VHH binders against F-box protein At2g26160. Designs and how they scored, part 3

Target 1, 331 residues: F-box protein At2g26160, of Arabidopsis thaliana (Mouse-ear cress) (q1pez8)
Amino acid sequence: MEKPEWSELPGDLINLTANRFSSISDVLRVRSICKPWRSAAATPKSFQCNLPSSNKMIETVLSPTTFFRVTGPSSCSYKGWLIRTKQVSESSKINLLSPFFRQLLTPSQQTLDLLKFEVSEIRQSYEIHIFDKYLIQGVIGKEGPSHILSRVVFLDNLIFAVGQDDKIWCCKSGEESSRIWTKIKNQVEDFLDIILHKGQVYALDLTGAIWWISLSPLSLLQFTPSIPMDYDGYDSCNKRLVEYCGDLCIIHQLRLKKAYIRRSQRTVGFKVYKMDEYVAKWVEVRSLGDKALIVARDSCFTVVASEYHGCLNNSIYFVDNVRKSVIRMKL
Key: E = the ipSAE of ESMFold2; O = the ipSAE of OpenDDE; V2 = 0.75 times the mean of E and O plus 0.25 times the DockQ between their complexes.

## First folded at step 1 (VHH)

Design c8 (framework vhh_8cml_1; at its last look DockQ between E and O 0.01; V2 from the best seeds 0.00; counts 0 for: pae O 12.0 > 2, placed apart)
Fold by ESMFold2-Fast, scan of step 1:
Structure c8 (fold): chain B 331 residues (1-331), chain A 124 residues (1-124)
Amino acid sequence: as target 1 above (331 residues)
Amino acid sequence: EVQLVESGGGLVQPGGSLRLSCAASGFTFSSYAMGWFRQAPGQEREFVALISWSGGSTDYSDSAKGRFTISRDNAKNTVYLQMNSLKPEDTGVYFCAADEFGTYYSDASLYDYWGQGTQVTVSS
């Protein structure tokens, strides 16, 4: 039960907007990001669309978020901090978000002056906003209407997402008048994740099989065989896709089966597998070497551990579902 | 600088009608859900009506349903509340509020921007 502090910025680098109780040092460091700099960071614009739900259309918006590595300009250490930022509607402002958690915005939202630091883009991601009183941002209701979308991927004029119904949904992003989400037809499988890899969209099903999304016609084609869903004394129902050393890999999150409520199951370990292209079978990745995996709620990616403060080699950083905190496990 | 400027309040008799307007500036209006809240003397602010960023979806409190209509004009950066069949119980200060992408829906405490309010009095 380790709490990795490198995912959190030092207090004096985090500025609270309009907070009368913040320290004097925090107040003096409050800055906003200028439009030209944010444009250089390649942050895409928000996208408005509609999600069908029974007899009504639910308005949705995809808002871009970006993961950055932030370093001091003259740091002798080549180490930085991991941050996630959200584009806001005003062109001169950027908000700081937790890299690991979905966050509801507050009037006291933290900001960071990135003009004081060297930044490098790590990953693009999207937050989904839904106009429905039972389906607010960050809420994952299993008891209400199942219309929340996650794991958003853009490819050309198409957008893909995993629905709360565990199906792949698609929306056209061009000049079409409707911009309505639709399910890809004839899905029997339950899907956990999608990723853009080498110009193609891949989907991961509950059994650990990877599927390729063909665009002409729009269909799902099984790309890899299934992998075991269960280990002795554990379940591996939570799986994620990640790109590791140029290869498409699967992360299996192992939980004890003996919890009374599924949401109370504790994570006890991870297994990572890649496809061996020579023998066309899954091969266990037994060490991440000098790298670490970041398993965030809306994105999974690889980092070089030595480039981050407090980040250890051969490690996986993730959110503990029981304690709601970021923890590290060695692979 | 962000501003929400309300107008259209006044004195009206029971059964009458009023149209409230809220002119917005200083933010990207088309990215915000817009709400109307009201506060009677000695009471907390209560939700009245909400409209999505595009205007395609609306929601109302039980007391406003069937009598009030919320609408918006994104070209004019303005949100409206048409109030019909007004009752003495509708008396209060009416506030316009902005909530980016409808994140907080009807939770008044977490809205991004607020107007100063406009007084509505329903009495004979």
Scores: ipSAE 0.254, ipTM 0.643, lowest interface PAE 3.6, mean pLDDT 73
Fold by ESMFold2, look of step 2:
Structure c8 (fold): chain B 331 residues (1-331), chain A 124 residues (1-124)
Amino acid sequence: as target 1 above (331 residues)
Amino acid sequence: EVQLVESGGGLVQPGGSLRLSCAASGFTFSSYAMGWFRQAPGQEREFVALISWSGGSTDYSDSAKGRFTISRDNAKNTVYLQMNSLKPEDTGVYFCAADEFGTYYSDASLYDYWGQGTQVTVSS
């Protein structure tokens, strides 16, 4: 596979650190930047949670992360760079990370470089970190959570996630120091992903059916039928939810089934499904048009390819567990 | 300001023991995972051990397993590394590091704060 061009972007171009500003002149310059720069004093913070497992509590951390599009003075074609950020606690510094890896792009630069760039927020989210080596499956060594871990969804005062047991768990979102995950009762299906879509929480099961999560009481109701089964010798357990053109879609990452551990499987392609509400059937999306899908470890979203340097249309960008690199595939 | 101050290094004979300490200040210690890394002359910084914020989970490099023990005391804001059966290849500068996100990361680039290091020398 061909390595995506933007994954080799110069680290110095987007390795930026912003200091907290106190002067009125600095505040006025920062006001045209998205919400995180305007409210640097009200920084998001990590949440410590405990997950019950048999006879022990497993430590988890919900880590805030934000994806940005950054354009500089030389980007008159509206092309920019995709970056991810991490707030360093008890500091006014913001570390710039690779959007696909949880690693620093380069050591921090001076804050003045950020004043020369336009920054727009794409997505604010949280990543689940589990401090237990035996729960992490499919990761490369001991470097982080597995690719099977779903995104975190906040609604009202609740946090939802799919646990390592393929069940949906809930936790109160307050700033309490002893938050405990509890499982939503009566789950007969296994789940792969969860998303907030148009003010409601939806979950994706192994068969590609979508379930709605009711809040009063906490319960699951099947919302769609399953997607068409694919028996081409591909693993059926690598599906994600994404909003695409205002609709809720399913991305199926195609990995070959082999008689060895799943960490050695290569991705050979993708299929994307959209519900055709007129005929109440799943329809394959065979082209993304002028868009691309970003499949990161903790988030999955759509971008307009022409807005990013080196980003090709009708493409899916993801991390290959075998090559440990960002790969592009055409849909 | 954030400070991590290592102590307890020194010169020791092969087969000997040392106990390293790292005193932390300037941040909420009980919210951070802690790690120990080492660097020999002419080598990259190498992962040695890590411990979760509560002390409930630990992990070690292959070279440290069975000989080294990481522990912490959140009441004293201190993390420790007990090093037994020391070998000449354990020689290097040992650094204490802190990571708020606290996952099973052996990647030094993901740690938020670092100490200045303490020298450990094992003579042959």
Scores: ipSAE 0.012, ipTM 0.439, lowest interface PAE 8.2, mean pLDDT 70
Fold by OpenDDE, look of step 2:
Structure c8 (fold): chain B 331 residues (1-331), chain A 124 residues (1-124)
Amino acid sequence: as target 1 above (331 residues)
Amino acid sequence: EVQLVESGGGLVQPGGSLRLSCAASGFTFSSYAMGWFRQAPGQEREFVALISWSGGSTDYSDSAKGRFTISRDNAKNTVYLQMNSLKPEDTGVYFCAADEFGTYYSDASLYDYWGQGTQVTVSS
């Protein structure tokens, strides 16, 4: 059978196919096939939009970012490095970033030779740049949520976000700067986080309940019950969603409760909860086993600890605002 | 119960050496950064040395640099402080401390567990 000349595939079909890929890596692979494919399959573009906020002057730039495992040829230990990548707009160039910081991993504008390194995708996310006169690096406003960057989800042609009003908003994704955000109707709860899980969008409310977002009609349905939030005087206001072993889990970051500086307090622990679907109850996850939990600014995910340099079993890695460094905590 | 038990302190002449040990129990020692602090009479507790959980990284106070060496044996749940060329100024109670976060600091307030201390006296 004559090998099909794939280079002759119509550009429209290529683009259609490329647009269905969920990962930047796949798009890049498509673009790497040939010039016609490269031309037909556009890279995801960064775009500007205003996140839902009481302040309409907030300008937000969203850019694709991906977490990768990088292994070198000399890696005798089967261990790789966790890195974050940023795609340059309108370019196939990818910058390597720290997983936890908005810093270039390689200050030297040196190009990584991929012949020497193996790169595997772990998780796709989005970098959010917020332009606000009140924006301090790493902090949006004095009283705003510090983890706002993790509060955006893309699903097909839709963008979901937790707004500054702690409500879920959605808009159509596109190149147009004039995105109209629509608040989902009949929201009774405040929300802390949002995640894409198994092709569906879920949101975490302040009470620790998970909500499923229906697209037709656009609505919120409570998916799980609430979780108790009393942790012996600790502040547990920082809650995140994470996938663990195929299940959607909730992470409670515990901080010392001080009256005046609530969000800048030292993290003293974590609680992780998993829903037991059989009994419809939250169960505390007391061990991550061979996994490590990465709590980054814009994403939370688990990795097999042994596969990464610097990762230990049953550990949580996060940035503490007080220490301004990556911290490991055992669950 | 978490315990840190220091030993090896004592009286030594100037220029002498001591090796302090800190035996840890009640927690996963290998997951903790360890540090040594000291407190002279009438003074605040001060940082002396620290070592990462793996032992791969160490740091010292200016006073300790070149004279003191911190090490650890995770198999024995013990951290050590080899002190050479001791000076009268090194006199004080030496404390072992553990940091759960694995990011070692010179700030005593960031350490989670403390020993009771061992007295080191440098005197002619």
Scores: ipSAE 0.000, ipTM 0.292, lowest interface PAE 12.0, mean pLDDT 81
ESMFold2 (binder alone), look of step 2: mean pLDDT 82; pTM 0.829

Design c9 (framework vhh_8cml_1)
Fold by ESMFold2-Fast, scan of step 1:
Structure c9 (fold): chain B 331 residues (1-331), chain A 123 residues (1-123)
Amino acid sequence: as target 1 above (331 residues)
Amino acid sequence: EVQLVESGGGLVQPGGSLRLSCAASGFTFDYYAMGWFRQAPGQEREFVALISSSGGSTDYSDSAKGRFTISRDNAKNTVYLQMNSLKPEDTGVYFCAAERWGSYYPTDEYDYWGQGTQVTVSS
């Protein structure tokens, strides 16, 4: 297994992210004049959704971000770099964000000069921000809001997310008064992820089972059986949903089971399973071929490795929570 | 570079009013909750007021509630503190600060602080 740290990753993949402080910021400038950036400017700006908690409403803000592939203007160079961006306003510069980390890089903002580069949109995603007075005050031992939301998915006028309580929450995207998060009723299972696949929203539970979100009435229906979690000597505590070659797949992150320090438990490998939609069974994916999986906190997706500088075939790129670095592992 | 620059402080009589401004640069302002804190001579810094990233939620210390109003203009990257019915106890250096929340795992919260602006309420 190869485990490249941020400093060991291909420079081209890292140089266009906002997760390293570098003097190269002067070289990267953004102009909002090309067609891809005009398309991005037409997307919805950040908006508020309220989360009920006890006797108060907690503000949550959803901020749209876009993943792009950036290539040079040369016809002989089709390889590009993966970046994530946020557009502050239609007349403002585009801010660069890390593709892997949810957090915006501070203190310095990175920008990209579009006059020198071609860009193509890969994916839309959302960052969620929560307001809490006690976190800002630094009150020790005070629990903040119990319901932090992640894994945002839009379907028509509905917004779905996974709460910190491991339940699926829903909100309407219409008028401000309708932008109140509500928990889907009668959830017994604990959920890790959600994804939009072929016009349907699917949820992944702790056991590796897939659930379908029915909209009439709004409910969760079990779609697949559980995947065994007991790998000899390994703990499969983290699982993600991803679309791979048009199929709905589950990614299992494996750690050594006998590690004594939980915060220092390191990822040692991955298993990937494809859902056979017709018979509702799992089939192990033993190779990603010419593709790589990008496992980011707010999005999980597939790329063709040859289209990206320094990206390797049959690889999974992810962030280890304990060391806060981007790591590559081959499947 | 991240920079927060406070202005609008000064000397005022008890019962008077002041409007403080904080101009932000070097970060994505509309991602951050903004707060006002003050430090009186010989005391620790204390909370005064908070505003969420969108401006939809505000919170105040008990001493500021009903007298102070926090607001923000995301187009101008500026946060404001309107202070009415000022008392000698409001005397201190007023700081603005930026903090963001909503990460997946425990990470460092960014404590960006201005240099402060002096407010003196004296008869």
Scores: ipSAE 0.000, ipTM 0.182, lowest interface PAE 15.5, mean pLDDT 68

Design d1 (framework vhh_7d4b_2)
Fold by ESMFold2-Fast, scan of step 1:
Structure d1 (fold): chain B 331 residues (1-331), chain A 122 residues (1-122)
Amino acid sequence: as target 1 above (331 residues)
Amino acid sequence: QVQLVESGGGVVQPGRSLRLSCAASGFTFSSYDMGWYRQAPGKQRELVASITSSGGSTNYADSVKGRFTISRDNSKNTMYLQMNSLKPEDTAVYYCAADIYYGSGSYEYDYWGQGTQVTVSS
């Protein structure tokens, strides 16, 4: 097992951030002939769902965002850049969002016309917007409303999310006026993540155990045992679910244990475990091969490194909790 | 929905003791590490003590080690700081803090209370 190394994000990913976006969008002109926006990205529309709170309903809007690979030349074999976007109504133009930081960019001033670029949809994710300014001022710090509900998963007519209370919440997506978030009953455990995998919704708890969401009674059933949270001097409290080569995997983010200066805790490595679905046991993944993992706030997914400018094989890209900057580590 | 409310501050003479409390709501208190910070007049905010989610491990700043004790009661969603042998240099506003993961995302967030004043008179 190799020890992790600190590295910067590929330069081409940074060039699509706020600092260089306008320059790149102004000078890069490409033909969109392989896969136009409307046929390449059949995207679900925004949903309004209400969240009950004490004596009132809090209005929330669930907005789809999409990760794309954008290529410059008129060839799908060329490397591209990873961008995250939010559609602006019926426009062919989109607001550019940071792939890792939802607050990094000012999307209204930075648009990209996807009809002029060759694009491939990589993954969909969701942001939750709250229109109650008093709740935002009193409850949510500078980060914003996405903290109320996160990790959104759609399954047919159901929407699942992880709440700020670390519980799984559910809402119906139908034409009913009763689109109201409700907490799944009888939850004892605290949950960190959810994922749709092979037609089923799985949830990850704080101890590293995976749970299956039963749709008939809307209940959680434990699927795997817990994983120890202490790696001899490191905390593994930050865990994510990801699909890697068709397998359901858990990512453990390793940090130095609580230090004298709290924000001096730095990520020093990762452990990735693959779920053996037949026996419900974890097996360590020691190499990602030609792939990289993207560990973003609202989405965690696998990419083929060779398809991206500056992206390295066997790597994990994430936000460093000390510098609040995107960093690469080799698995 | 996260709320942290400190109490127990006041004015005391050197050598006396004081107990601070932090009442937490809006998150699963038993799942998150907690800490106490302080900010003295004209100085930067500094970590005083921290405690793991289970209460099984604690850490202290060198300046308070042996004098202060951090503890928590997960059944009451409350964290405490027992301050013994108080010194004039302990005079500060004391803040309750939580590192909360919003779905175990790419980074942690610090949530703070409003603070409680502790004054150790000369």
Scores: ipSAE 0.000, ipTM 0.156, lowest interface PAE 12.1, mean pLDDT 68

Design d10 (framework vhh_7d4b_2)
Fold by ESMFold2-Fast, scan of step 1:
Structure d10 (fold): chain B 331 residues (1-331), chain A 121 residues (1-121)
Amino acid sequence: as target 1 above (331 residues)
Amino acid sequence: QVQLVESGGGVVQPGRSLRLSCAASGFTFSDYAMGWYRQAPGKQRELVASISYSGGSTNYADSVKGRFTISRDNSKNTMYLQMNSLKPEDTAVYYCAKEWDYSGSDLFDYWGQGTQVTVSS
């Protein structure tokens, strides 16, 4: 009966700080008065795209979301809170989202002096909305329509995403009126993630191998060998790509294999590997030092732990399968 | 400021037609699916029609299929519901709704007071 090392849930404190905004009017007031907030919360562009599926076209929209670090008056530190916002273009409206969950946050009942807050942009990501019959019936499937495409990456005039079919999809961006998702030709492996790193789009397959996406023509070239599972009896199929200290890294989330059938299968640990640029192989990262990894559903990124309230060094923050709490594990 | 303003309701005889309009402002209209809900006194609210981001895909409740047509004009930020062959059971307050930014228990926002449609006699 192994237990992973964890204490109180510091990630929940990071998420809950977004609930300190009492209303959307308070958020808009700060945006109007505080120039740093207004500048950081600039309205990004949305994209409408069509997804071919079983003899019909499914309409999708990519809505930008932004992660911010918010700092206010503090007597002892320059630490801030992690918040996530979704901006509606043309409306000057800001929606507050959970940093880890795909949901709007309930506004706090407390009135805040938001004029003292400084905000800085940490990361851009995209949510995918899909129009289908579930909207009429009020029925949401196990994963919901938004799970058909995920892990959005932009490069030049192209948009890339991972499909529920574990294939890489591509769509044109820019001002083109007809945007249609298309699978990348000659894709033979099943993929878990994609990332933009040093001007290149990389895809991660089920075996832990990285593939490079060539743009002319669109094709996939295997870049690294696969990474085998380190431990018998552990499931490492949940893998993510992340940029850590300028390096491309892979995160292996380890769960007990076949121990429990239910959705609440427990994560027991993590392994992190860095790509060796010279020999094209993975090297284990044994410590994250003064940093932490944020493993969210639609985004994965590195933060300096000391810059955030409740964030600990050498830690990975993620959502368990129950999706009600953020869990911390030490690497 | 998200605002949806319904218009075009009224009192009509059975078999007649009405065209409802919904003027939208305060959000990027073309980024959201739109719908029409209705609620009759003593009945639950129901979604009668919805339309995709471009207007290229539509869905209808069985009770209105073949009689109602939903459409949108993204250049005017306006959605329409053409109601033909109206029946007494179509009597309700009709609400314009915008898709939620995420999947949840309530799929659409309700921002207007609605527009009354009464089919009498």
Scores: ipSAE 0.138, ipTM 0.586, lowest interface PAE 4.1, mean pLDDT 69

Design d11 (framework vhh_7d4b_2)
Fold by ESMFold2-Fast, scan of step 1:
Structure d11 (fold): chain B 331 residues (1-331), chain A 122 residues (1-122)
Amino acid sequence: as target 1 above (331 residues)
Amino acid sequence: QVQLVESGGGVVQPGRSLRLSCAASGFTFSDYAMGWYRQAPGKQRELVASISYSGGSTNYADSVKGRFTISRDNSKNTMYLQMNSLKPEDTAVYYCATDLTYYPSGEYYDYWGQGTQVTVSS
């Protein structure tokens, strides 16, 4: 796999630091048909809550982030770059973040005229920050804990997430003193991911079955059968939910399950599954066509490849923990 | 621009106290856990104390439990380390740190301060 061109922002875009974003957001609205900067400003800046663990509360912060597509002048191709932003709560500033990493971008010395660029909001997401002494000590395994890969889903006044125990947890968005995560009752399965799809919350379990979260009463109902799996060949833990062409699909990141060698698990490929409604069975998606999948730390989504610089058709872009870089694989 | 600036180090006699401060800027301080590390001559850098984003949860190295207290003031973007009953073994350069890396198992903590020297001697 080759490091994609778009994973490294042009020097011009690195100039979009917190001060520049906040100072010229009004000017960007003159050109935008959508409200990207205003939408980001309207979301809660940070949501502080507590996760119970072994008779103690683990302090947790949900930090809102927004993915944008930035496009050049109309005389250029329609292609743009993927960026991610986060608002700084102590000031009306917006920090420019790497799309795939939580690091702040290094400022460039180049000047950027934002009137030459169009900005479109792609998606809003939340970074989960958990106070854990092991994270600070660097004791967490090289791949990171499973909760770092899971999404946070907001639905009305409820927030759902996959916890460190691989169970679905729920929190009410009330006053700070009442923001305590509680585990949904009667969970037998271990969960890997959660997504908001067509106004409903769905969760993915270890076997590849999708579960629907019913709000009345609050419960988990099995929505699909498990995907066919080779328990001896590949690690079953690296699966994500994604919306692809209007359908809820499963992405399986293939890592070899070799018991006789002790080495970091490396990605050797991907499989994508969709439900065939006629036979009520999972089938592999053979090609993503003109689309690409973005598998980021806190978000997984589909893009039209031709709309992005350096983005190839039928491709999956993801972060390899061993190589510490964004990598592309063809489906 | 993320910056961490330590202060409050110095030379003190055994049994005395020092209070270290770390002033942070360039990120949303109240969203991140913070920690104090130290490095003595000829030794590896070690975690001394850490504190959650709100200050409600703390962790300490066994060598400093009961003597050191970590705290933070999110309104001032500042973290503190109160060091009581100092011993010659506490002599080290003390570093303020925040974990803003994308790989928690890595050696990379992107945001370190310059350090402040603490010397405990008679």
Scores: ipSAE 0.125, ipTM 0.557, lowest interface PAE 5.0, mean pLDDT 71

Design d12 (framework vhh_7d4b_2)
Fold by ESMFold2-Fast, scan of step 1:
Structure d12 (fold): chain B 331 residues (1-331), chain A 123 residues (1-123)
Amino acid sequence: as target 1 above (331 residues)
Amino acid sequence: QVQLVESGGGVVQPGRSLRLSCAASGFTFSDYAMGWYRQAPGKQRELVASISYSGGSTNYADSVKGRFTISRDNSKNTMYLQMNSLKPEDTAVYYCAASYEFTDSGSYTYDYWGQGTQVTVSS
């Protein structure tokens, strides 16, 4: 469908900022001026681990990334662009990434000049980098290792992940010797997503039920009933967790069930449901109002549409994995 | 300042051995997967060997399996390629590369590249 313009920072803006820095000291000065960028630089470094799989452990690096809204002095509007940044080295070098894809927008030898821009922190996430020994042999699909992507959440000194085996694993983020992944016991369910919401970790299973992760003892407790929605002719198995207006919500991505007519299923729409915590039941969200949902590969979050260039109200922005393009659909 | 500096290339007779080294600086070496690519004149650049961030997993092109060994020393920020039983078709410029992410079939999104070192196997 239509490719939104705001999905990536304009090339001329990237070139203008990236070419202004020539030293590490310049990057350090910029971080002292900009509070959100200084905060991002203080986030944990890349975390080395092995993500669990049903028959193997896949070597993985979890690298912290931060989503920002950028507004420039040349702009007479409060509107900005969505960017994602990554800390490259201990010496405070910053790379610019695509918000939707695992792709660098600036050359690795160039850093951003924030002296000309105002930035606001939106979200922190982890980019998952995988070493798969079958990649060279062409055993993995043309979209790369994205099909083995797991979800990751940090809570204090604990890291929670949905492994390749669709189970929840936990690890301490301390010294390397203490980074031993432990599978949470007595899991019967397969999990699709995990989120930190109001200081608690929640997991979404394949049936649409949400589970709460208790830390004492470490265990999974069913928080909601399953939501076995059968939309006539649609596949509802693709679901994501998101926080919308302070509520924990599920996004149902609707695809046609008849895959034989097409080699790949296509997205035809979305349904969004919020949890009513008092009665533990699902309530449909029929409009996002002045907001939009960003459904990226490794992150899902809400934005106020009027604060971004080219962003429309009541919209969901998501990626077409086959065509590697960002698409907008109205809720 | 990010640098990858290759060394150890040269001219050898078929059946001999060479050891290539890649010294890295300016980034957190232990967080990157590393690889060796090669490019012969008039041919496309191809992946020869890759190694995970820990060194626990390695991968090799079919043409070099059993002859080449990739390794790394994270304490020295250095990667190595031990090349045994060299053949004339191994003649190429060998490039060191560092990557956070990969694509399929040997197409890699590499963040950093070296300038290359020439390996010539004369007949």
Scores: ipSAE 0.096, ipTM 0.547, lowest interface PAE 4.9, mean pLDDT 71

